# VHH binders against Probable sulfurtransferase: the designs that were tried, part 1

Every score and structure here is a prediction.

Target 1, 337 residues: Probable sulfurtransferase, of Methanocaldococcus jannaschii (q57909)
Amino acid sequence: MVEINLRELKKYANPFFLTIRKDKILVNNKRMARLSRTKMDKIEEEFGIPVIYSKTYEYVSTKVGRFINKHKIIAPRDIVIVGLSGGKDSLLLLHLLEVYRRKYGIKLIAVTVDVNIGGIRPWKEDTEGVKLIKHHCEMLNVPHIILKNDLDVVELSEILTKHSKGMEFSPCFSCSVIKRHLLGKLAKEIAENENIPYEKVKLAYGHNLDDNSDTILANIFKGERLKFMRPLTRFKYNEVDYQSFKIPLEECIIIRPMLPILERDIIKALEECGIEYYKDKDMCPYSRDRGDSVRRRCHEILEKLEEEIPNIREMVVSSALKTVEYYSKNPYGEDNL
Unless a header shows other numbers, all headers, positions and changes below count from the first letter of the chain; antibody chains are not in Kabat numbers.
F, E and O stand for the ipSAE by ESMFold2-Fast, ESMFold2 and OpenDDE, each averaged over both directions (binder to target, target to binder). V2 = 0.75 x the mean of E and O + 0.25 x the DockQ between their complexes.
[cut] stands for letters that were removed.
Atom coordinates printed by the task and the answers are left out, and those that the model quotes come from them; centres of patches stay.

## First folded at step 4 (VHH; from d07c with S53L)

Design e4
Fold by ESMFold2, look of step 6:
Structure e4 (fold): chain B 337 residues (1-337), chain A 121 residues (1-121)
Amino acid sequence: as target 1 above (337 residues)
Amino acid sequence: EVQLVESGGGLVKPGGSLRLSCAASGFTLDYYAAAWFRQAPGKEREFVSAISLGGKTTYADSVKGRFTISRDNAKNSLYLQMNSLRAEDTAVYYCAAGPLYRESWTEYDYWGQGTLVTVSS
């Protein structure tokens, strides 16, 4: 293994546009990094590791960078917590944020939540998925924490279902509650210990364009409010009532830097860069919850429509956002028919 | 090959000074919280000083005003400047690194081998 000396690296390239791993360097923007074939060869010779240029990784890196800047998602000296399940979205997100250590002086913490799902613990520390996560964190020089909760999310959702009039709660709902609880508690603890505003500690999620467009379309088909995911969301304190106890959800800032990125581009970027990700997440028997059937159908519809209209997912999101903007500026205006 | 290696321990008279060093290899120390702990014979390992993830320095009450923790990112090293040493400071001093600042030693992932500091007349 190699320790990258940034002063030596700067002789060849601008590290603000390189994702740095112990085993390889990924190019976020070749021109802005000031790279040439000759310089890439010199870096490989001096540091003994490959420099990988992927057109897809560069595209995704550049698009996320513009998105962060446009929406002011990350500020200098922020502390950013990245939730890692070993899946494609969160692993790519971690790699894309690594450069912001240098660009904005941020600090990164990777967190895996070890959840009890009917006695099954897919993220227990000795699993192959967590070993993969720890490997990537080691290569990226990112500290990694496992947060554990023993409450069985299957049992928790059964409690909610029994005491909710006609609504069924999947184990995935209580899983998300546990994750939000533990991550929010950690973020609050960090802010207090560092003596900084809570807004400087951000929870980064890997939600992508498919996620957002699916959500919008599903709410339209359900006749619900037009809901969509935002680049940055400020959540107020809340509680989830499980009858005999409540689970607090602390105030937190959630950021979603990958919202404009298609799932297929995430997969392609990881594969072109040789970044292994855990594909067994869907083996969880409770991920097939019946409660998401409309959203699953919407995903299939959009997938088919993409064959004819490649930008359909962007158009769904764009239409929703333009409509909200127009009517928020003119909420009570009279329409001339 | 992740390692923390302490150095700079030794014998010093009360009122003297000593500087401990901890060289990190195989990882970038600046991306982690880092700390000094000490353990006297027959006693539990106790917190001395830390630099948090965000760079905040913290000291145990017993060393506050006498000890100074610092970090040199270019050398990938952590330091503990110990002034006005007392007999009660005699211990093996350990450096540690982990994801978060904690006063509990059980929360740190990486540890050095320790360096002995003896304060006696």
Scores: ipSAE 0.627, ipTM 0.850, lowest interface PAE 1.7, mean pLDDT 88
Fold by OpenDDE, look of step 6:
Structure e4 (fold): chain B 337 residues (1-337), chain A 121 residues (1-121)
Amino acid sequence: as target 1 above (337 residues)
Amino acid sequence: EVQLVESGGGLVKPGGSLRLSCAASGFTLDYYAAAWFRQAPGKEREFVSAISLGGKTTYADSVKGRFTISRDNAKNSLYLQMNSLRAEDTAVYYCAAGPLYRESWTEYDYWGQGTLVTVSS
């Protein structure tokens, strides 16, 4: 497979609106790319790879692009570390961010965390899943790092639960801690090596609209403080106490470019583009389908409601945001009709 | 498919200069960190110089001030300008590419076959 020469490609299309792989080109925006069928054919002929147009991929790409611009979550020359599990969300995210190497001059690094889940290692380097991940990174010309941690997240969460005042910690929590720990550490290393502020190194997570709406509803059902994910979150240094040891969490910035995107559109986009993704959920015993029952039920409820109310998840998120805005502006309980 | 090919090695006198080139194919070098390593006869491979994703450069103490690493994105190539060469610089020089500039050879994903540099009177 021959690498595509950008100078040559520019004769036919605007690469700012193309996702470029060694084996195919995906169209992020046909109009903005200045593509016609004739031009697409010429590209295919010249470079010997298919140009793939997906209406869903274009839709998602456009929406994500607007979201990124609106919230200014990516800046020129940022270094973006993509947490790459190989699943549908992270994989699509990686593809969508690829264009920003040209748009904003960002550097992309894909990082897979090999987490120990009760002895199961879904992201072990020699697994078929990780091989697939590596393949995609290779095709996208994205450096790939595998970070390993041998601590069992199941045991870690048991420790937290044991020493909590009635709170139960799922293995997913400790999994997130391990990921945050390793990714944060790497981000810090990169910032230091590049002699740039930590704000210039951003961690990109593949959280989507389903994740956000599920979380909001789950919090309500649990009687907890309303929580929702933000496009950009600045995390301060922290430590997670596991009694015999603490896990440091370096300060970092997490971005979530796909927060407005429905999971079904993510899947459809990948399928239409012929992008195979790792079924990591099948390997994790604590995945959504097998994990927290309240969260799972929330997902099912919203999924069912979507049949009648297509934008129900957007409304859930909107309700949360509007609520916060309203009470922030009305701290004394003043209200109108 | 992915290749790094070094060139520019040869025989040079002490105090002389040499410019090594590394041509990348099958991937975009600009998207990676790149480095030069060298291995002298009977010795272990050692770090020489690296350029980071952001273009920051670092050098081994033994070559600092004498060697300069650079990258040409248009040519998808890495270079090592070697000045004031010494006998102890005699080695096979290797170029490498990876996610981060590191001093360990094993931290790189791609590497060349090497080019021999001999510094002798």
Scores: ipSAE 0.775, ipTM 0.902, lowest interface PAE 0.6, mean pLDDT 93

## First folded at step 9 (VHH; from g3 with F27I)

Design k6
Fold by OpenDDE, look of step 10:
Structure k6 (fold): chain B 337 residues (1-337), chain A 121 residues (1-121)
Amino acid sequence: as target 1 above (337 residues)
Amino acid sequence: EVQLVESGGGLVKPGGSLRLSCAASGITLDYYTAAWFRQAPGKEREFVSAISLTGKTYYADSVKGRFTISRDNAKNSLYLQMNSLRAEDTAVYYCAAGPIYRESWTEYDYWGQGTLVTVSS
């Protein structure tokens, strides 16, 4: 498969609004790409690969683009490390960020963390799942790194549960810690080697609207302070204490470009584009379907409510944001009514 | 298929100069860290030079000040200008591409077939 020559492609379309793979081109925005059916056919003829238009992919691309611009979460020449699990979220994220290599001159790196989950290693290099991930990276012309960790996140979770009063058993938490640890370490290495500020190396996570609304509702159900994910978060150095050892978490910036996107639209976009994603949830015994009971129930509740109220998850997030804004301006709860 | 094709190797006298080229296809070098490695007979493959994602250049101590790495994105090519060549520079030179700057050859994903550089009086 020959790499698409951008100069030649520009004769037909604006590549700032195309996701370019070796095996196909995805249309991020048909109008802005200046594409017509005739032009699409010409591109296919000249380059020998299909041009795929998906209404859902265009919708998602547009929404994510606006979100990125609104919150300024990507800057020119950023190095963006995408946490790539091969699942639907991270894979779509990688595709959506590809255009920014042209738009903002960013550098993309896909990073998969080989996590040990009770002896199960879904992201071991020789697995079919990782082969699929590598294939996508190759097609997208994105460098791919696999980071390995041998610590068992189940065991880590057990340690935390025993050590901290009131902490629920959650291998997912320890999994997130391991990922954050390794990705943060890599980001720091890159920043140091390249002699650039750490702010220029951003970690991109595939968290979506479902994740955020589930989190918000779960905190409410637990009687905890409202917590929600931000488009861009600056994390300070921290350590997670596992008694006999500590895991360092380096200072880093995490961006979440897909926070406004529903999971259903993510799936639909990938399906319409013919992008196969790794079913990692089937391999992880602590996936959402099997994970934290409160969070799972929240997901189920909201999923059911979506049948009657299509924007219920957006409303949940909106409510949280408005609440924070209100009390920031009105700490004493002053109201007109 | 990703291909890296080296050229420009040959026989040169000590103190002479050579320019190596690496033409890439199937991969955009600008999206990767590109590097030169070399392997002398009976020795391990060693790092020579790299140009990173940000365009920062790296050199082995043994070649610093004598070699210059550069790339042409339009031509999707990598170059190595070698000046003041020494007998110890004799080796097969390989072009490589990887995700980030590393000195270990195992950290690079794509390789050329190599080009022989012989420095002899």
Scores: ipSAE 0.873, ipTM 0.945, lowest interface PAE 0.5, mean pLDDT 93
Fold by ESMFold2, look of step 10:
Structure k6 (fold): chain B 337 residues (1-337), chain A 121 residues (1-121)
Amino acid sequence: as target 1 above (337 residues)
Amino acid sequence: EVQLVESGGGLVKPGGSLRLSCAASGITLDYYTAAWFRQAPGKEREFVSAISLTGKTYYADSVKGRFTISRDNAKNSLYLQMNSLRAEDTAVYYCAAGPIYRESWTEYDYWGQGTLVTVSS
């Protein structure tokens, strides 16, 4: 492979709008990158790698960029930790954030958590999934860390379920607790070692529009408080009580830059760009395709509705957000005019 | 293929100076924590200096005030300026890159072949 020299690349295009891999270049915004077919051909000739233009990748990149700006999700020189499972969401997120190294001078770190799921370890270092993750990190020049935890998340969630008032906790809940614990601890260590404010180290999650709309609908159908996934959330220190011990969750900043992006567009962007990803449903016995939950059923309902109302998921999220905004401005039940 | 290539080692008299260089290819050094380690004959590899993700510099107590680490992003290179050299600084010096600042050599992913520094009369 011919390795990319940014100074030489700048002769043809603005790299603030290119995702740069050792094996290919992806176009985040053709116009802003100042690219033409002629310039793409010259880049391919000089560097010996393809320049991939996907309308879907450009659409997703632009939409995420506007979302980041609107909600001030990323600030200059932030350190951003991306949790990688090898699945579609986290891999696309990593590619979309790569350009922010140049745009905002951020530092990216990819982290995989090797979690114990009933004795099965899908993210053990020598698995095919982790080998794929390491390949993508090498192509993107992103440092990668594996964090290991031996506590069995199936047993942990059984403890919570046994001691609740009929509430059932899936292993996925305790998996998220373990991941949050390890990632939060790493973020705190990095902030201390770099001697920077704790809010400059952010945990990036690949939650998408399907995830958020599914969550909203599920809470409505359960009659529960309307909960949203937010673009940026500041979590205070907390603990999860497993009876004989507690798992601490350090204070941290979580960001979700892909919240406005449909799952189908994530898949299409990756496929059009030739980015291989691992399909979660074949590796984890508790993936969405193997779970029988209210959230999974809401996902299916919204898929069906999309056939008739293409932007239904956006409408679900938009309605919830507009309602919160409206009532936060009118706490006494009347407009001020 | 990622390669780190050290240069600048050699023989120097006590009290003298050397400047080590590490040229990186296949990796953008600015995206990683970069470090120098050394291994003296019959000893285990030990931490010398690091430059972190944000550019903060770290030094082992044994070299603080005498050694200066730096990075040139335009040349994709890491440097170690070694002043006031002592006999106990004699070692093979290694360039390394990894995800975050660590003093344990096992936490670094990429390594150079090493360059020998000999401090003697």
Scores: ipSAE 0.729, ipTM 0.885, lowest interface PAE 1.2, mean pLDDT 89

## First folded at step 11 (VHH; from m7 with T54V)

Design n2
Fold by OpenDDE, look of step 12:
Structure n2 (fold): chain B 337 residues (1-337), chain A 121 residues (1-121)
Amino acid sequence: as target 1 above (337 residues)
Amino acid sequence: EVQLVESGGGLVKPGGSLRLSCAASGITLDYYTAAWFRQAPGKEREFVSAISLVDKTYYADSVKGRFTISRDNAKNSLYLQMNSLRAEDTAVYYCAAGPIYRESWTEYQYWGQGTLVTVSS
C-alpha cells in the first residue's frame, strides 16, 4: 500500500470531498467530488485500492459539513487534536475531519489517552488494545500521540464521592477529567511552542446527538440547570479538587462536529465503509454505565421512544435550545396564555 | 511501508557546505513535524532542526545561523542546508517525522537510516 498522490487523484475527482486512506477512498459527496461509476473504476484501476461509496457516510459527511460551516467550528490552518479512543464516534470523527486537511489546510493529530481504570489500561502503548487505533492513523496518514496518566480514575472518583454531599461520581467522570487535563496540556504546549493563539489549537470530541440528548434529559431528571453540549466551547482554566492534590485543566477550545448525528448512523456509516472499530464494552468496563445511573436510564428511555418517535432526540435538543433562547429574550416572564 | 531516505552526506572540509535530502514515502511530510537529528560516534542522538506543523523552524543552538531546514511538499522531501561546517558537526544525520515539535528523539515516530557527514581537514 502506497500513499495516494493527490496530484494524480485530482485528474479523476475533487479530493475535497473524498476521505483518503492508503487502503481505500471514501466518498464524502459523490456529486461534489465529480465522481461517476466510470471515474471510480478508473481510480481503482490507477491506484489499486477500492473507492467506497456509502449513502450513510455521504449523509453524515454532508450533515457534519453543514454543521461545521454553520457554527464556524473549524477555521483555516487550525490545529485539530482528535481524542481517539478507537470507538465508533472518535474513529468516524477522525475520518470526517481528514478532508479538512485539504479544504482548510488544517493540521490533524490523533491523540489517545492511556487511562488507568482500576489497574486496567486498555489504551496502553504497545498493547493489542491500541493496535487498531494505530492502524487507522497509519492508513489515514494522521500523526498519533499516546498520552499516559498513572492516576487510577476509579480511585479518583472514590475520593470525589467521599468528599461530596451525597453525590456519586463515576469513574467515567474522572476519566473525562484526565482526558481533558492531558489534551488541554498538549494543546497548550503546541500553542506556546508555535507561538499561536490557543484558539487555533482545537480539541475535537466525538460527542453525538445521542450523547447530547442524554445529557439534556439527565440534567432535567437530576433537577439541575439545563445543560447541553455546544458545537464550539471555550473553556477557561480550572482545577478539579481531589483533596490532597488538584488536577489543572488548561484553557482550551473544544469542538464537537458530530453533535447532530445519531449513533445509529455513525455505526451504519462505519459498517458500510468497512471501517473496523472497538466496541466500547470491549475497551472499558464502565462503558455500559454511560457515566451514571440517571444518564443510563435516560439513554434507555430515549432509545425506546425512538421506536415510536424517530426524531425524539432531535426534539429534545431543539426544545433545550428554544427554551434557553426564549427565556433569554423574556426575562420578566410575560406571556399571553 | 513508511520510508524516510536520507542522502547528501559525505566528506567535507571545515568551512564547507553540504545539503542533505530526505525523501519520504508512505507518509505526507506536510502532515507531520519533520526533523533532523544527528548522532556522533560515542554520543547520544541530538536534535538538530525541525519544521513544525505550522511551518515554524527550530534549530539547536549549535547550528543556528549555519543550518537551514526546508520542506518541499510537492516532492514530499525534507532538506537541511549545512553551511560553515565544523569538525564537531561530524555525525550520522537522521531524518524523522512526528506529530509535534519536540527536541527529544523519542517523540518522533518515523526515522530514516541516516547519512554520514564527516567534516575533516
Scores: ipSAE 0.890, ipTM 0.952, lowest interface PAE 0.5, mean pLDDT 93
Fold by ESMFold2, look of step 12:
Structure n2 (fold): chain B 337 residues (1-337), chain A 121 residues (1-121)
Amino acid sequence: as target 1 above (337 residues)
Amino acid sequence: EVQLVESGGGLVKPGGSLRLSCAASGITLDYYTAAWFRQAPGKEREFVSAISLVDKTYYADSVKGRFTISRDNAKNSLYLQMNSLRAEDTAVYYCAAGPIYRESWTEYQYWGQGTLVTVSS
């Protein structure tokens, strides 16, 4: 009923450990927020909204917080752009980053990219998915922008496939190119207009532990170079050649704060906190193309292995990273097993 | 509900001054780029001034040197000091909040109802 005022909230709790929405407050760490049942009751009475404590949200928030600190993912006063599709990963990421407005003075911008997929526009402004995104952004007090591109990603990937040496490109590849192009262009525009270093404007992606471990295992099974996702990656300027034109990919910094988080914990945290997300991707005919068939099989293999070895995904990622780090430091040396 | 409420408009002679205020509720204005736009009769809404997420200020060429934008985060309010007013400054002035600095009004999320400024006599 009462608008959340940080000065008034500080009377009851440390807001560095609360995710603040207009309709509810989520507890990132009960002890560090200095909350008790009595204080939660007083907050609910004063502001007329529930204070929700979820063990899973606290676990995820704490683990992400440690991960951000360990890898220096976010610096004070960064501008962080979050790409929102309405799915579970990006929505949880937005909620987890909200607290860093107070903790590190960051600024958040939510962005949805309205792409053309064979004439279908799943993120057109009037869709139910975009309405859900706008609702969450309003509740979190986060500015939201829609970036539109009319180039048909199905046709774009057909161009790449036709002019490759037998390599096939799904529409999802060109979709990712368009998204990366528009987000990178936005980040560059902000840095130039505001006269701030480009490294202060970061693109945040909701990649999780399942994504990373699946990617590693899939590359092993394909006999490819071991490719994995990093917590923070600086991408150099690049272009994708569509023959009659090129799509530029501006230099940017991509961060992945949720890499240590299992997909099941993302879902559970959202549900325990009553955060709606877009569960059905039937709007996009290619939404089931989450990588190639080997990657999908690896996902299933790891899912089954988790029943016997609950931390298997973490161990896959850890082993890959340790091995790369070891051999990078000892290119000519003796083995250290 | 998000509400932006402008005040401070009125009738003023050429060369005079006015100070517009915009009180925000339902949002934390500090989280947004805040801007002033204006619309003269028979014309499209046009950019006047903005203050960005990092407190950088922007001005349309037609008002540069005469208008000053400021923001008071403690009062959750936006201001526009308008000096050396001219007849062509006559318009309804709108307070707006959005994600980034843009001169296109279509990129802003929240709008006030406007306050009329008339420069005449």
Scores: ipSAE 0.717, ipTM 0.874, lowest interface PAE 1.1, mean pLDDT 88

